# Designs tried in a protein design chat: VH-VL binders against Ribosome-recycling factor (frr). Part 31

Target 1, 187 residues: Ribosome-recycling factor (frr), of Petrotoga mobilis (a9bjd6)
Amino acid sequence: MAKRSSYAKEAEEKMKKTLEHFEDELKKVRTGRPTTAIFEDIKVDYYGMPTPINQVATLSVGEERTVVITPWDKKMLEPIEKAINSSNFGFHAINDGNVVRVSFPNPTIEERRKLVKAIKEMLEETKVALRNIRRDDIKKVKEIKNEGSISEDEAKKFEEEIQEILKENEDEAEKIFQRKEKEIMES
Key: E = the ipSAE of ESMFold2; O = the ipSAE of OpenDDE; V2 = 0.75 times the mean of E and O plus 0.25 times the DockQ between their complexes.

## First folded at step 17 (VH-VL; framework fv_pozelimab)

Design d1 (from g4 with heavy chain Q64E, light chain S53R; at its last look DockQ between E and O 0.67; V2 from the best seeds 0.00; counts 0 for: pae E 2.8 > 2)
Fold by ESMFold2, look of step 17:
Structure d1 (fold): chain C 187 residues (1-187), chain A 121 residues (1-121), chain B 107 residues (1-107)
Amino acid sequence: as target 1 above (187 residues)
Amino acid sequence: QVQLQESGPGLVKPSETLSLTCTVSGGSIRKYYWTWIRQPPGKGLEWIGYIYYTGDTDYNPSLESRATISVDTSKNQFSLKLSSVTAADTAVYYCAKERYDWRKGPYFDYWGQGTLVTVSS
Amino acid sequence: AIQMTQSPSSLSASVGDRVTITCRASQDIRNYLGWYQQKPGKAPKLLIYAASRLQSGVPSRFAGRGSGTDFTLTISSLQPEDFATYYCLQDYKYPYTFGQGTKVEIK
């Protein structure tokens, strides 16, 4: 009942996870709209320990393209301000003694073009990951052929299936990129 | 760790075409923006242009009519051709890697060692 | 094209001195400003990107400041290895353009 071999299905599952990771990372990329997701990969020094911001503060979307970060301990204001200003290009964080306010200025056309270039780099890294999965799984198929567990014709068929799955996932990666590109240029 | 190495003839006659190749090692050419920059002896730096592996390019308007940057992904190389050269094109030519990081912004983090090209008859 | 003007074009300084180099853009480049160090016979080396962010492996005595049109590079305590030529670069809009350079020499 399977349309694809177990080798092809394994490759497909790994590639789908790679695309999900790519899409999740793109959600963190700055646009013209403020979001708290962009802070997911930022850690602050909490008593000598790198700690995610959301574990020491409440994040909310404020007015005029801002995110307001309210730590439950005011001692974290300076570490949070420093971490944000050091981590992400284009953020302007201000510590007012009670909260950290992060401004998301509207990107210029030149800045939007640079963001598109940045996600093109992310797209190419995703394609490399997809191709590595293909290479690893084709290697497994060749090993099984050399053990005598499958025929030469079966090995060739399985390799063709893996190549087809790569093409499908590269095409999907491109579509994911194009949707984000439009969002960056439109927003 | 990415490394860049320029290669090509060090002497070119006036009116001919200057041709240089940058070989990339320790990384894939299919990612970053690959740039040529030159420096006449004792002078400042001039940005020439870039290429992305898909063929996207942009050039300094001062050189646009004469410069062509190309890429060969199978050799992990990119190249500069500059036509109709004069003595004014004598310079050290650098290739460089430009990174566009969505967290850090753009920057040139790796440069080749440079190669002197002299235009003389 | 965006013109980048460095000041001074050269300076003489002693080890331990504080050195300040300025760079002015002919138009607003936000914070798209890099600082590069070049020693004789060598390629430029990135020190500062995004006007103020220190490149990995660069000593903390180097500091970049500014936004818009006016930028500075400061070396808080000059070391023997810091005698070099320094360039600012705007990477806001093509064509990218460099300042003419500032040569820092031994006094």
Scores: ipSAE 0.456, ipTM 0.785, lowest interface PAE 2.8, mean pLDDT 88
Fold by OpenDDE, look of step 17:
Structure d1 (fold): chain C 187 residues (1-187), chain A 121 residues (1-121), chain B 107 residues (1-107)
Amino acid sequence: as target 1 above (187 residues)
Amino acid sequence: QVQLQESGPGLVKPSETLSLTCTVSGGSIRKYYWTWIRQPPGKGLEWIGYIYYTGDTDYNPSLESRATISVDTSKNQFSLKLSSVTAADTAVYYCAKERYDWRKGPYFDYWGQGTLVTVSS
Amino acid sequence: AIQMTQSPSSLSASVGDRVTITCRASQDIRNYLGWYQQKPGKAPKLLIYAASRLQSGVPSRFAGRGSGTDFTLTISSLQPEDFATYYCLQDYKYPYTFGQGTKVEIK
């Protein structure tokens, strides 16, 4: 495989980061399986400062389709419980005096279908982001060409490389999506 | 900011086909579910159906036999055809954008201004 | 289709009043309920989604509550601009269905 240009590599790195972000966001999407990732964006009032739950407690997957949240400070039990119950994510949090236990109900087929629609939107957004990277980096290549730093032939090569990288990353995005879709529908 | 605009004839004869187009601006027609909703004068709202840019559609069973929703990605438009119209089909027709968020669920955040279609001989 | 029963059909209230509108679903729709406001000659406007989530830009005097089959929209202190017709919408299952609407009129 011919060594990719530095410009193409830069594009590749950006696109990989985009995919990583996409994958990370998908991890947060609830399925029938308990996950701690869904709580990453939930904040609690920690002595007057909104703080993510994962910064004030340890989260773990428990038994019977639950997540167990163990606060480092027991005073945070009620705030955590309240924050989760008020989040309207469809989870039920129970404070047992030591931990907050969050139940993950099995989503209905209707809910699963809606989740799939949601991640479709996320996929499309990701694709747009990837294409934007391509656009910007190709533009950069053209600019450098115009400055005389690279030849026309080199510029063309670099553009082709960036296009190839885009295709690879779009394909990967689709695979990521398909895996998550399967998880949503089968969990 | 997404904007929707309905267009089409305001008058349709009975038994003819009502045809409306919704033009989307300020955003891609992709990634959202585009919906038609109607409201007879002085009455409530009725969901007609939706379309996704891939062609995925669903209709209200009450209208399924007569309704056809299509999308034109090149024009950033989607359309509604309602065949064999009667006076009962007289309504303000709205196009709307439905989005899905895994946290928020579905909702209609943007609507067209609506267009009145009167079925009359 | 899921039937949405909205009550009351109409009410008269004064500025500053607390107004409560209810919506009942014929089956469990979880939290898949939206509230929309419609003024004469205008398209519906989203107020609340997911039963209790306030749409961006909507005043905090609007509040949605409920899950399952029973839902409520509350306007804590009615303002002049709040006189309108309100609709609940279940978006749990197709076809989506609206309540019959509640017209909030000035007393």
Scores: ipSAE 0.822, ipTM 0.952, lowest interface PAE 0.5, mean pLDDT 94
ESMFold2 (binder alone), look of step 17: mean pLDDT 92; pTM 0.934

Design d2 (from g4 with light chain Y92W; at its last look DockQ between E and O 0.84; V2 from the best seeds 0.00; counts 0 for: pae E 5.0 > 2)
Fold by OpenDDE, look of step 17:
Structure d2 (fold): chain C 187 residues (1-187), chain A 121 residues (1-121), chain B 107 residues (1-107)
Amino acid sequence: as target 1 above (187 residues)
Amino acid sequence: QVQLQESGPGLVKPSETLSLTCTVSGGSIRKYYWTWIRQPPGKGLEWIGYIYYTGDTDYNPSLQSRATISVDTSKNQFSLKLSSVTAADTAVYYCAKERYDWRKGPYFDYWGQGTLVTVSS
Amino acid sequence: AIQMTQSPSSLSASVGDRVTITCRASQDIRNYLGWYQQKPGKAPKLLIYAASSLQSGVPSRFAGRGSGTDFTLTISSLQPEDFATYYCLQDWKYPYTFGQGTKVEIK
């Protein structure tokens, strides 16, 4: 593979970060499998400050399709329970006095279909983000060309490289999506 | 900000086909489920159906035999055809954007202003 | 289709009043319920989604509660701009179905 230009590499790095973000967000999407990732965005009141649960407790996957949340301070048991139960995530948290247990029931086919629709939207958003990166970086290449820093031929080459990188990342985004879809539908 | 605008004839004769178009601006017609909803004068709301840019559609069973929703991604539009109309089809027709969030579920966050279609001889 | 029954069909209230509207589903719809406000000659406006989530830009005086089959919309202190018709919508299963609406009128 011919060594990509520095401009193309920059685009690639940005796009990879975008995909990483996409993948990370998908990890948060609930499936039939218990996951701690879904709780990353849930905040509890910690002495008057909204604080992510993972900053006040240890989360682990438990038995029987549960997540176990062990607060570092037992005083946080009730706040954590309440936060989860009020999150509209559809999970039920139970405080047993030592830990908060969250059950992950098998989602219905309706729920699974809705989740797939949701991640489709996420996929499209990701694709848009990737295309925006392409657009911006191609624009930069053109600007540099106009400044005389690179030749027209070089600029064309760089643009082509960026386009190729976009295609690669779009394909990867699709693969990521497909994996998650499968997980949602089969978990 | 997404904007929706319904367009089409305000008057349709019985037995004819009602045709409406929703033009989406301020955003791509991709990634959302675009929906038609109608409201007879002085009455409640009825969900008609939706379309995704890939062509995935579903309809209210009450209208399934007569309703056709289509999408034109090149024009950033989606359309509704309702065949064999009667006076009962007189209503304000709304197009709406339905989004799906894995946390929040589906909801209609943007609506067109609605267009009145009267079925009359 | 899932039937949505709102109560009451209409009510009269004064500015500052607490108003409660209920919606009952014919089957369990989990938290897949939205509340919409409609003013005369206007399209419905989303107020609440997922039964209790307040749409951005909607005043905090609006609150949604409930899950399963019974849901409520509460306006803690009715404002002049709140006189409208409100609809619940189940978005659990297709076809989506609305309640018959509740008209909030000035007393």
Scores: ipSAE 0.824, ipTM 0.950, lowest interface PAE 0.5, mean pLDDT 95
Fold by ESMFold2, look of step 17:
Structure d2 (fold): chain C 187 residues (1-187), chain A 121 residues (1-121), chain B 107 residues (1-107)
Amino acid sequence: as target 1 above (187 residues)
Amino acid sequence: QVQLQESGPGLVKPSETLSLTCTVSGGSIRKYYWTWIRQPPGKGLEWIGYIYYTGDTDYNPSLQSRATISVDTSKNQFSLKLSSVTAADTAVYYCAKERYDWRKGPYFDYWGQGTLVTVSS
Amino acid sequence: AIQMTQSPSSLSASVGDRVTITCRASQDIRNYLGWYQQKPGKAPKLLIYAASSLQSGVPSRFAGRGSGTDFTLTISSLQPEDFATYYCLQDWKYPYTFGQGTKVEIK
């Protein structure tokens, strides 16, 4: 629409944030290509405090399906190696005295299919979040109508705008999912 | 929060079709994988198959010629039909919710209470 | 199909005992192994998934170990509520298959 109501703008902003969250979580999902995002949920002991790896090291994609982790302080090499090797992700980390290298073994067909099933669950949770935003914002429009602040025709128009924004964002969520599915299956 | 409840006839005649429904409450069937598992009395557990709400299914090869799993999203339910039953199909039938966590893999976190189906003349 | 073999089929133990149940897969299943507890007349309850990950709300006396083909469930100090039948499940490939079960009985 050339002019959208404040109610539609509010819904659109909330739904955009929901899609950004979905994209960010998908970046963490393992593929046939190495990625540094997968380490965001791994903590290391940093002077007695559980600390995310990316706050004590630089992470980059190396050669031969590896991620290279370069800590600011070489004393963190062993804790980082231990944290990664102790994780349930199945990674194998090697400490060479300068960096920690993490190998990303090529996922099997079965592993790829399981990953696709997992991101389908994430997609459906995202759609539920989008629909909850629509429901809440339609409820607000109906309350304003019942208070007499807008006409029935204005309320209907605002509700239609919110429905259109939902459809656009559900379609975008599906496109985001399909891009990640392709990356998982074809990498 | 998700709850599963099996329903259907407890007695089925040989050669007929066993038909069960699982009602999902406290969550949407448009999420997760939905599975049937059975346990003959005093015996172990056997995985039957699953469905995703879009219709994607897979079955235990031992049952694939006789088993059909379907979903009704409007009722938040999924169902099992097992044709040509014999006494060997007597079991407690469970429905279960399967999670697929990309870090941790699959697991069955919620099960129905189970319903006994007896196949006899 | 992947065969899952549990040992022992049953065991007798006293409260406070350490018990260990083993599960062997007929082929490499990585860490795609769950442990389930079943009490008479009840549905199975998830204890351990991904071979070693403890499900939320499950007491820390339960521990899973192993990868590949050989897996164990250990109960470090058996409690009265732990007398039950325990099943392993491989969820690596369809059809998913369970072990035959291990009944843990009071001595």
Scores: ipSAE 0.245, ipTM 0.709, lowest interface PAE 5.0, mean pLDDT 88
ESMFold2 (binder alone), look of step 17: mean pLDDT 92; pTM 0.941

Design d3 (from g4 with light chain N31S; at its last look DockQ between E and O 0.47; V2 from the best seeds 0.00; counts 0 for: pae E 2.2 > 2)
Fold by ESMFold2, look of step 17:
Structure d3 (fold): chain C 187 residues (1-187), chain A 121 residues (1-121), chain B 107 residues (1-107)
Amino acid sequence: as target 1 above (187 residues)
Amino acid sequence: QVQLQESGPGLVKPSETLSLTCTVSGGSIRKYYWTWIRQPPGKGLEWIGYIYYTGDTDYNPSLQSRATISVDTSKNQFSLKLSSVTAADTAVYYCAKERYDWRKGPYFDYWGQGTLVTVSS
Amino acid sequence: AIQMTQSPSSLSASVGDRVTITCRASQDIRSYLGWYQQKPGKAPKLLIYAASSLQSGVPSRFAGRGSGTDFTLTISSLQPEDFATYYCLQDYKYPYTFGQGTKVEIK
């Protein structure tokens, strides 16, 4: 296996960050299991500042497909309930005076199939982003060759390395998608 | 801006096949659920079925035996065929774009103008 | 299939009035409820999706509420351009089904 050039390392780091973003977005997609990740982007007013729910409460998975949100301070029960009910997730949060409970209804087969199609489109967008990185980095290699900093043979080698990295990252993106697809269809 | 336009014959004989095409302009046919919906004159709306751009379909069970929806991504078009028509199939036929938001579910954000198809007895 | 029952079938109102239209599902559809406006000779137009989310470009006088089986569309101050027929749609399970419609007419 040949040592990768600095151009290949740059491409690899950019592509790895692209995959990390894809995987992070997939964590938020509903799977039929209760998950606390879906609340990650919801902020509540805490002393005049928008604050993530997980910084003012403990989130746990409860019974009957629920997430239980237990604030450190019971004064936050109402703000948390309102923040969840004002979000666009369509969940119904119930405040019982001690905790906020959010129900996770079992997805229909129609919903599961649509979710899989939606994450497949996220995969295709990710592949486009990966190919754009290849295009940009190949352009850089050609510019350096035209400036005389590397030979034509060196430029060809670096371009081949970048293409190999693209293939590796496209394969990994596909594996990430397939794992999530399985979770959606089977949970 | 996305626009949808229905086209096809406005008159169809009983027992024959109704055939309509929807042309999508100002946007790609990818990523969406391309849907047919009809409205008999003076009456409400009835969902017929959809096609996803990759070919997956589903139909209203009341029409499943007679309806076929197809897509041609190279032409940015999708079509409806409804076989064995009767006077009950007289309606304005709409094509529509269903957008799916994985957080909130589906909605129809763009509709064609509609085309009246009359089944003369 | 899930039946959607709208009420009233028609109503008469003046410019500036507050108008409320209801839609009831025959079973729990969570928040998978859309509201559509249709003017004579025109295609339906999306107003509200996911029971309460306002579509881009739709005036804020339109508001949707509800979850489960009971839903409402409210027009807080009726404008001349709001005289139309309104339909609810459940998009929870196939086949998708519409309510019968509510015609909002000028007094």
Scores: ipSAE 0.515, ipTM 0.786, lowest interface PAE 2.2, mean pLDDT 88
Fold by OpenDDE, look of step 17:
Structure d3 (fold): chain C 187 residues (1-187), chain A 121 residues (1-121), chain B 107 residues (1-107)
Amino acid sequence: as target 1 above (187 residues)
Amino acid sequence: QVQLQESGPGLVKPSETLSLTCTVSGGSIRKYYWTWIRQPPGKGLEWIGYIYYTGDTDYNPSLQSRATISVDTSKNQFSLKLSSVTAADTAVYYCAKERYDWRKGPYFDYWGQGTLVTVSS
Amino acid sequence: AIQMTQSPSSLSASVGDRVTITCRASQDIRSYLGWYQQKPGKAPKLLIYAASSLQSGVPSRFAGRGSGTDFTLTISSLQPEDFATYYCLQDYKYPYTFGQGTKVEIK
């Protein structure tokens, strides 16, 4: 494989980051499997300051389809419990005086289908982001060409490389989506 | 900001086909599910059906035999056809955008202004 | 189809009043319930989704509660612009179904 240009590499790096973000966000999407990732965006009142749960507690996957949240400060047990129960995520948190245990009920088929629809939106957003990167980087290549820094032939080559990279990353995005869809539907 | 606009004839004769189009602006017709909802004068709301840009559709069973929703991605539009209309089909027809939040589920955050379709001889 | 029953069908209230509207589903719909406000000649407007999530831009005086089969919309202090018809919507199963609506009128 011919060595890609520096411009193409830059595009590739940006697109890879975009995919990483997509994958990270998908990790937050609940399935039939307990996950701590879903709590990353839940904030609790920590002495008057909204604070992510993972900044005030340790989260781990427990037994029997549960997540165990161990606060660093026992005073946070109730706030954590309340935050989760009020989140309307469909989880039930129980404070046992030492930890907050969150049960993960199996989503219904209707819920699973809705989750798939949700991640479809995420996929489309990701694709848009990738295309925007392409657009911007191609624009940069054209600008550099116009400045005389690169030849027309070089510019064309770079643009083609960026297009190829886009295709690769779009395909990867689709694969990521498909894996998650399968997880949602089968877990 | 997404905007929706319904268009079509305001008058349809009985037994004919009602045809409406929703034009989406301010965003791609991709990504979201697009829905038709109607409201007879002075009455409540009835969900008709939805479409995704891939062609995935579903309909209210009450209208399934008569309703057809289609999408034109090139025009950023989706349409509703309702065949064999009667006076009971007289209503304000709304198109709406349905989004799905993985945390919160679906909701209709944007609506067209609605278009009145009267079925009359 | 899931039946949604709202109560009351209509109510009269004054500015500043606390107003509560209820919606009951014929089956468990989890938290897949939305509340919409409709003013005459206008399209419905989303107020609450997922039973209790306030739509961006909606005043905090609106609150949704409930899960399973019983849901409530509360307006803590009715404002002049709140006189409208409100609808609950279950979006758990297709076909989506609305409540019959609750008209909030000025006393």
Scores: ipSAE 0.825, ipTM 0.958, lowest interface PAE 0.5, mean pLDDT 94
ESMFold2 (binder alone), look of step 17: mean pLDDT 92; pTM 0.941

Design d4 (from g4 with heavy chain D56S Q64E; at its last look DockQ between E and O 0.55; V2 from the best seeds 0.00; counts 0 for: pae E 10.1 > 2)
Fold by OpenDDE, look of step 17:
Structure d4 (fold): chain C 187 residues (1-187), chain A 121 residues (1-121), chain B 107 residues (1-107)
Amino acid sequence: as target 1 above (187 residues)
Amino acid sequence: QVQLQESGPGLVKPSETLSLTCTVSGGSIRKYYWTWIRQPPGKGLEWIGYIYYTGSTDYNPSLESRATISVDTSKNQFSLKLSSVTAADTAVYYCAKERYDWRKGPYFDYWGQGTLVTVSS
Amino acid sequence: AIQMTQSPSSLSASVGDRVTITCRASQDIRNYLGWYQQKPGKAPKLLIYAASSLQSGVPSRFAGRGSGTDFTLTISSLQPEDFATYYCLQDYKYPYTFGQGTKVEIK
């Protein structure tokens, strides 16, 4: 495989980051499997400051389809419980005086289908982001060409490389989506 | 910001086909589930159906035999056809954007202004 | 289809009043319930999604509660702009179905 240009590599790096973000976001999407990732965006009132739960507690996957949240400060038990229960994510948090246990009920088929629809949107957004990167980087290549820094042939080559990279990343995005879809539907 | 606008004839004769188009602006049609909802004068709301940009559709069983929703991605539009209309089909027809969020679930965040379609001889 | 029974069909209230509207589903719809406000000649406007989540830009005086089959919309202190018809919507199963609506009128 011919060595890609620096411009193409830059595009690739940006697109890879975009995919990483997509994958990370998908990890947050609930399935039939308990996960701590779903709580990453939930904030609790920590002495008047909205604070992510993972900044005030340790989260771990427990037994019997639960997540166990162990606050560093016992005073956070109730706030954590309340935050989770009020999130309306379909989880039930119970404060046992030491930890907060969150049960993960199995999603219904209707819920699973809705989750798939949700991640479809996420996929489309990711694709748009990838295409935007392509657009911007191709634009940069054209600008550099116009400045005389690279030849027309070089510019064309770079653009083609960026296009190839886009295709690769779009394909990867689709694979990521498909894996998650399968997880949602089968977990 | 997404904007929706319904368009079509305001008057349709009985037994004819009602045809409406929703034009989407300010956003791509390729991401959401585009929905038709109607409201007879002085009455409640009825969900008609939706379409995804891939052509995937679902309809209210009450209207499934008569309703057809289509999408034109090149025009950023989706349409509703309702065949064999009667006076009961007189209503304000809304197009709406339905999104699915894994946290928020589904919801209709944007609506057209609605267009009145009267079925009358 | 899931039946949504909304109550009351209408109510009269004054500015500052606490208003409560209820919606009952014929089956368990989890938290897949939305509340919409409609003013005359206007399209419905989303207020609450997922039974209790306040849509961005909606005043905090609006609150949704409930899960399963019983849901409530509460306006803690009715404002002049709140006089409208409110609809619940189950979006758990197709076809989506609305409640019959509750008209909130000025007393």
Scores: ipSAE 0.822, ipTM 0.956, lowest interface PAE 0.5, mean pLDDT 94
Fold by ESMFold2, look of step 17:
Formats: structure tokens, C-alpha cells, sequence
Structure d4 (fold): chain C 187 residues (1-187), chain A 121 residues (1-121), chain B 107 residues (1-107)
């Protein structure tokens, strides 16, 4: 396909950022499956500085539905354990003197349903954001047409491209949601 | 700031239906679980049931045969109907907002002021 | 349904006292335990959710602890505005159930 027009490319870039934000927020929604991504927001006291855990430790998925956190310096074991236990995620960390282990208990069916409903709302907000980008960029194209800077035919072409990009991004948002929904319900 | 306000008749005759409405203002009814909780005078709190804004419900088994919770998203309201009332249903009725945080789980962050419903002839 | 038992049912205390209220669940509810404060004629107010998480705007003298079946609410230095009835709530499984309440009265 030919390169998108300058106006369609702007819309596409804004919509791609919107989808990346949606996907990043979904990565932080817990499931029964152990992942290290859920800990990215947790900070530990590192020499008086709040520091993300992944900057002072290696995180990996272990056996028996655990995440294993291996600090570079064993002096960080206790601060890491404390940070996780105080984080309001409802996980319990166990410090064995070498690593910190965090158990991922299976969510109940009720918890899974509540999580799916929450991410469905995130999807709907993402779709609204995508449609607002289209509305704003189509408005810009019409303003430029009315100023005489582009022809009527050029304006229609740009508007059609923007609408096609919206459909592509709405479809991708739905696919992202469905993958996370499956992960929540089946993990 | 979200506000919840119960409304409905404060006196209901035995065997009739108690009907209450909770009006949500300062926020949208979407995204949350909307709950009815009651408290008989001088006694503790009893969870009645909830409705999710899309229409799904669950009820306390003790009230399930008599209670119906409904939602009207266009009016930003949800309602409770409790049939075949007796004096035992005399209570302050609260509506409440249940928030589910994917990191922290559920909690009731906002409550209505409550409305007393008395069941008397 | 999950039964929640609070202890004590009532207590008398003076301003400045340390107060501890216990809540026991009839089965494991992990950390799905809230603490609510209710003053006469008012709706309950959330103090603590997820067993130990302090709600915004709640004074730091309130602390929640516990997991599984045994939970505590502690008020480290009782203030005049803290005389109220306190309820625990399990929000782990429907039907949600409250403890019977603990009335904290002025001595």
C-alpha cells in the first residue's frame, strides 16, 4: 500500500500510542499466571531512594506459581520483602535468605469475572480515545480545506484514510482485550 | 465527588413491596458494582445484594426470593424492590458503591446517607 | 456463608488509649477484609481495605493487620472523634458478611 498521507500518519501515530497505553495497563492486571510485569510499579528503599525492584534485582518465574526475586545484594532481601508485603497487591512474599518468593494464588471465579469487567471498561475508554482522535483530525482536515490549502478531493481522501485507520485500531484493541480476557479466565 | 442518595417511601405496610431508588451524582454509574445494605434499628449491617451496571446481580440467600435490584444507566440510578415485607424488614437502607481495583480487590468507597423504612400497619 | 466474629462486642476507653479490635472469619478469606467506622445516625465510613491498606484521608493512628482468618484493627491513640461502632467486612465471597460490630465508648 502507498504511504499514508501526513494527516493520516499523524492520526495513526496517536492511535498507536493509545493502544500501547492500553496494553501497558493490561499487563499490570493480575491473573493466576505468575508474571514479573505486575511488580514493575513496586519500589523499594534503596539507600534512602525509592527504586523500582527490577533495578536492584532479577525477577523470574519459578515453580509452584511463584515469582522469584533475586537481588544483586543480599542486604536488599528484607527491603524487597517489605515493599511487596506493603504494596496492597494481596501477595505474600517469603524471604528464604537467598531470594524473595511471591506466591500467585489462583483467583476465584468471582475475582476473574470482576477483573474481566474492569478490563472491558478499559477497552471502552480506549475506543472512545480512538474515536476522539479521528474526530479531532477530521476537523483539522476540514479546516484546512475551508482555508483553501487543500482541495475537496484531497480532504475526502485524507478523511477516508483516517476512518480506515480507526477501524484497524479498534479491531486491534478488541484483539488485545480478548487475549487478556482469555489469560484471566484460563490462568 | 461522587454522591449517593436513597429515596422512597419511609412507611410500608406489611405484605406490600418496599421500593427504593439510589441516585448517583457527581460521577457515572458505569464501571462499578452498586450495592444495597441494611441495618435494623440498634443492630448490625446486612448485605442485601448488588447490581453491576450492565445488569448482572447477586443476592444474599436470605433475601433472594424477595429482593430485586435493577439499574437504569440512562437515569444514573439503581433500585431495590423487596416484596412481602414484615416488621423484620424495618431498617435503615443504604446504597453503596463497590470499587474493584485490579491490584487491591474490592471495597465500598462511597455510601448514601441512608433512609429509614418502617414496616407498620 | 462466611461468618465474621468480632471481639469484643463493646469496650470503654479514654482519649489517648490504645484500642485493639479482633475479627475472625469462619474460613480463609486471604486479605479480603475491610474495616468500617459508623457514628450514630451516619453511614459507615471505610477505614481500611485489603486487611491493612489505609483509605485516603484516614488518620495514620488506624492500623489493620492479619490475613487468613484472624484480623485486628488497632487505634494507637484514641481521639474524641473515634468513639463509634466498628465493623469488619469480608469481601472475599458473596454473600458479603459483616461482623456484629464493636462499640467503642468513652469511659
Amino acid sequence: as target 1 above (187 residues)
Amino acid sequence: QVQLQESGPGLVKPSETLSLTCTVSGGSIRKYYWTWIRQPPGKGLEWIGYIYYTGSTDYNPSLESRATISVDTSKNQFSLKLSSVTAADTAVYYCAKERYDWRKGPYFDYWGQGTLVTVSS
Amino acid sequence: AIQMTQSPSSLSASVGDRVTITCRASQDIRNYLGWYQQKPGKAPKLLIYAASSLQSGVPSRFAGRGSGTDFTLTISSLQPEDFATYYCLQDYKYPYTFGQGTKVEIK
Scores: ipSAE 0.006, ipTM 0.568, lowest interface PAE 10.1, mean pLDDT 86
ESMFold2 (binder alone), look of step 17: mean pLDDT 92; pTM 0.940

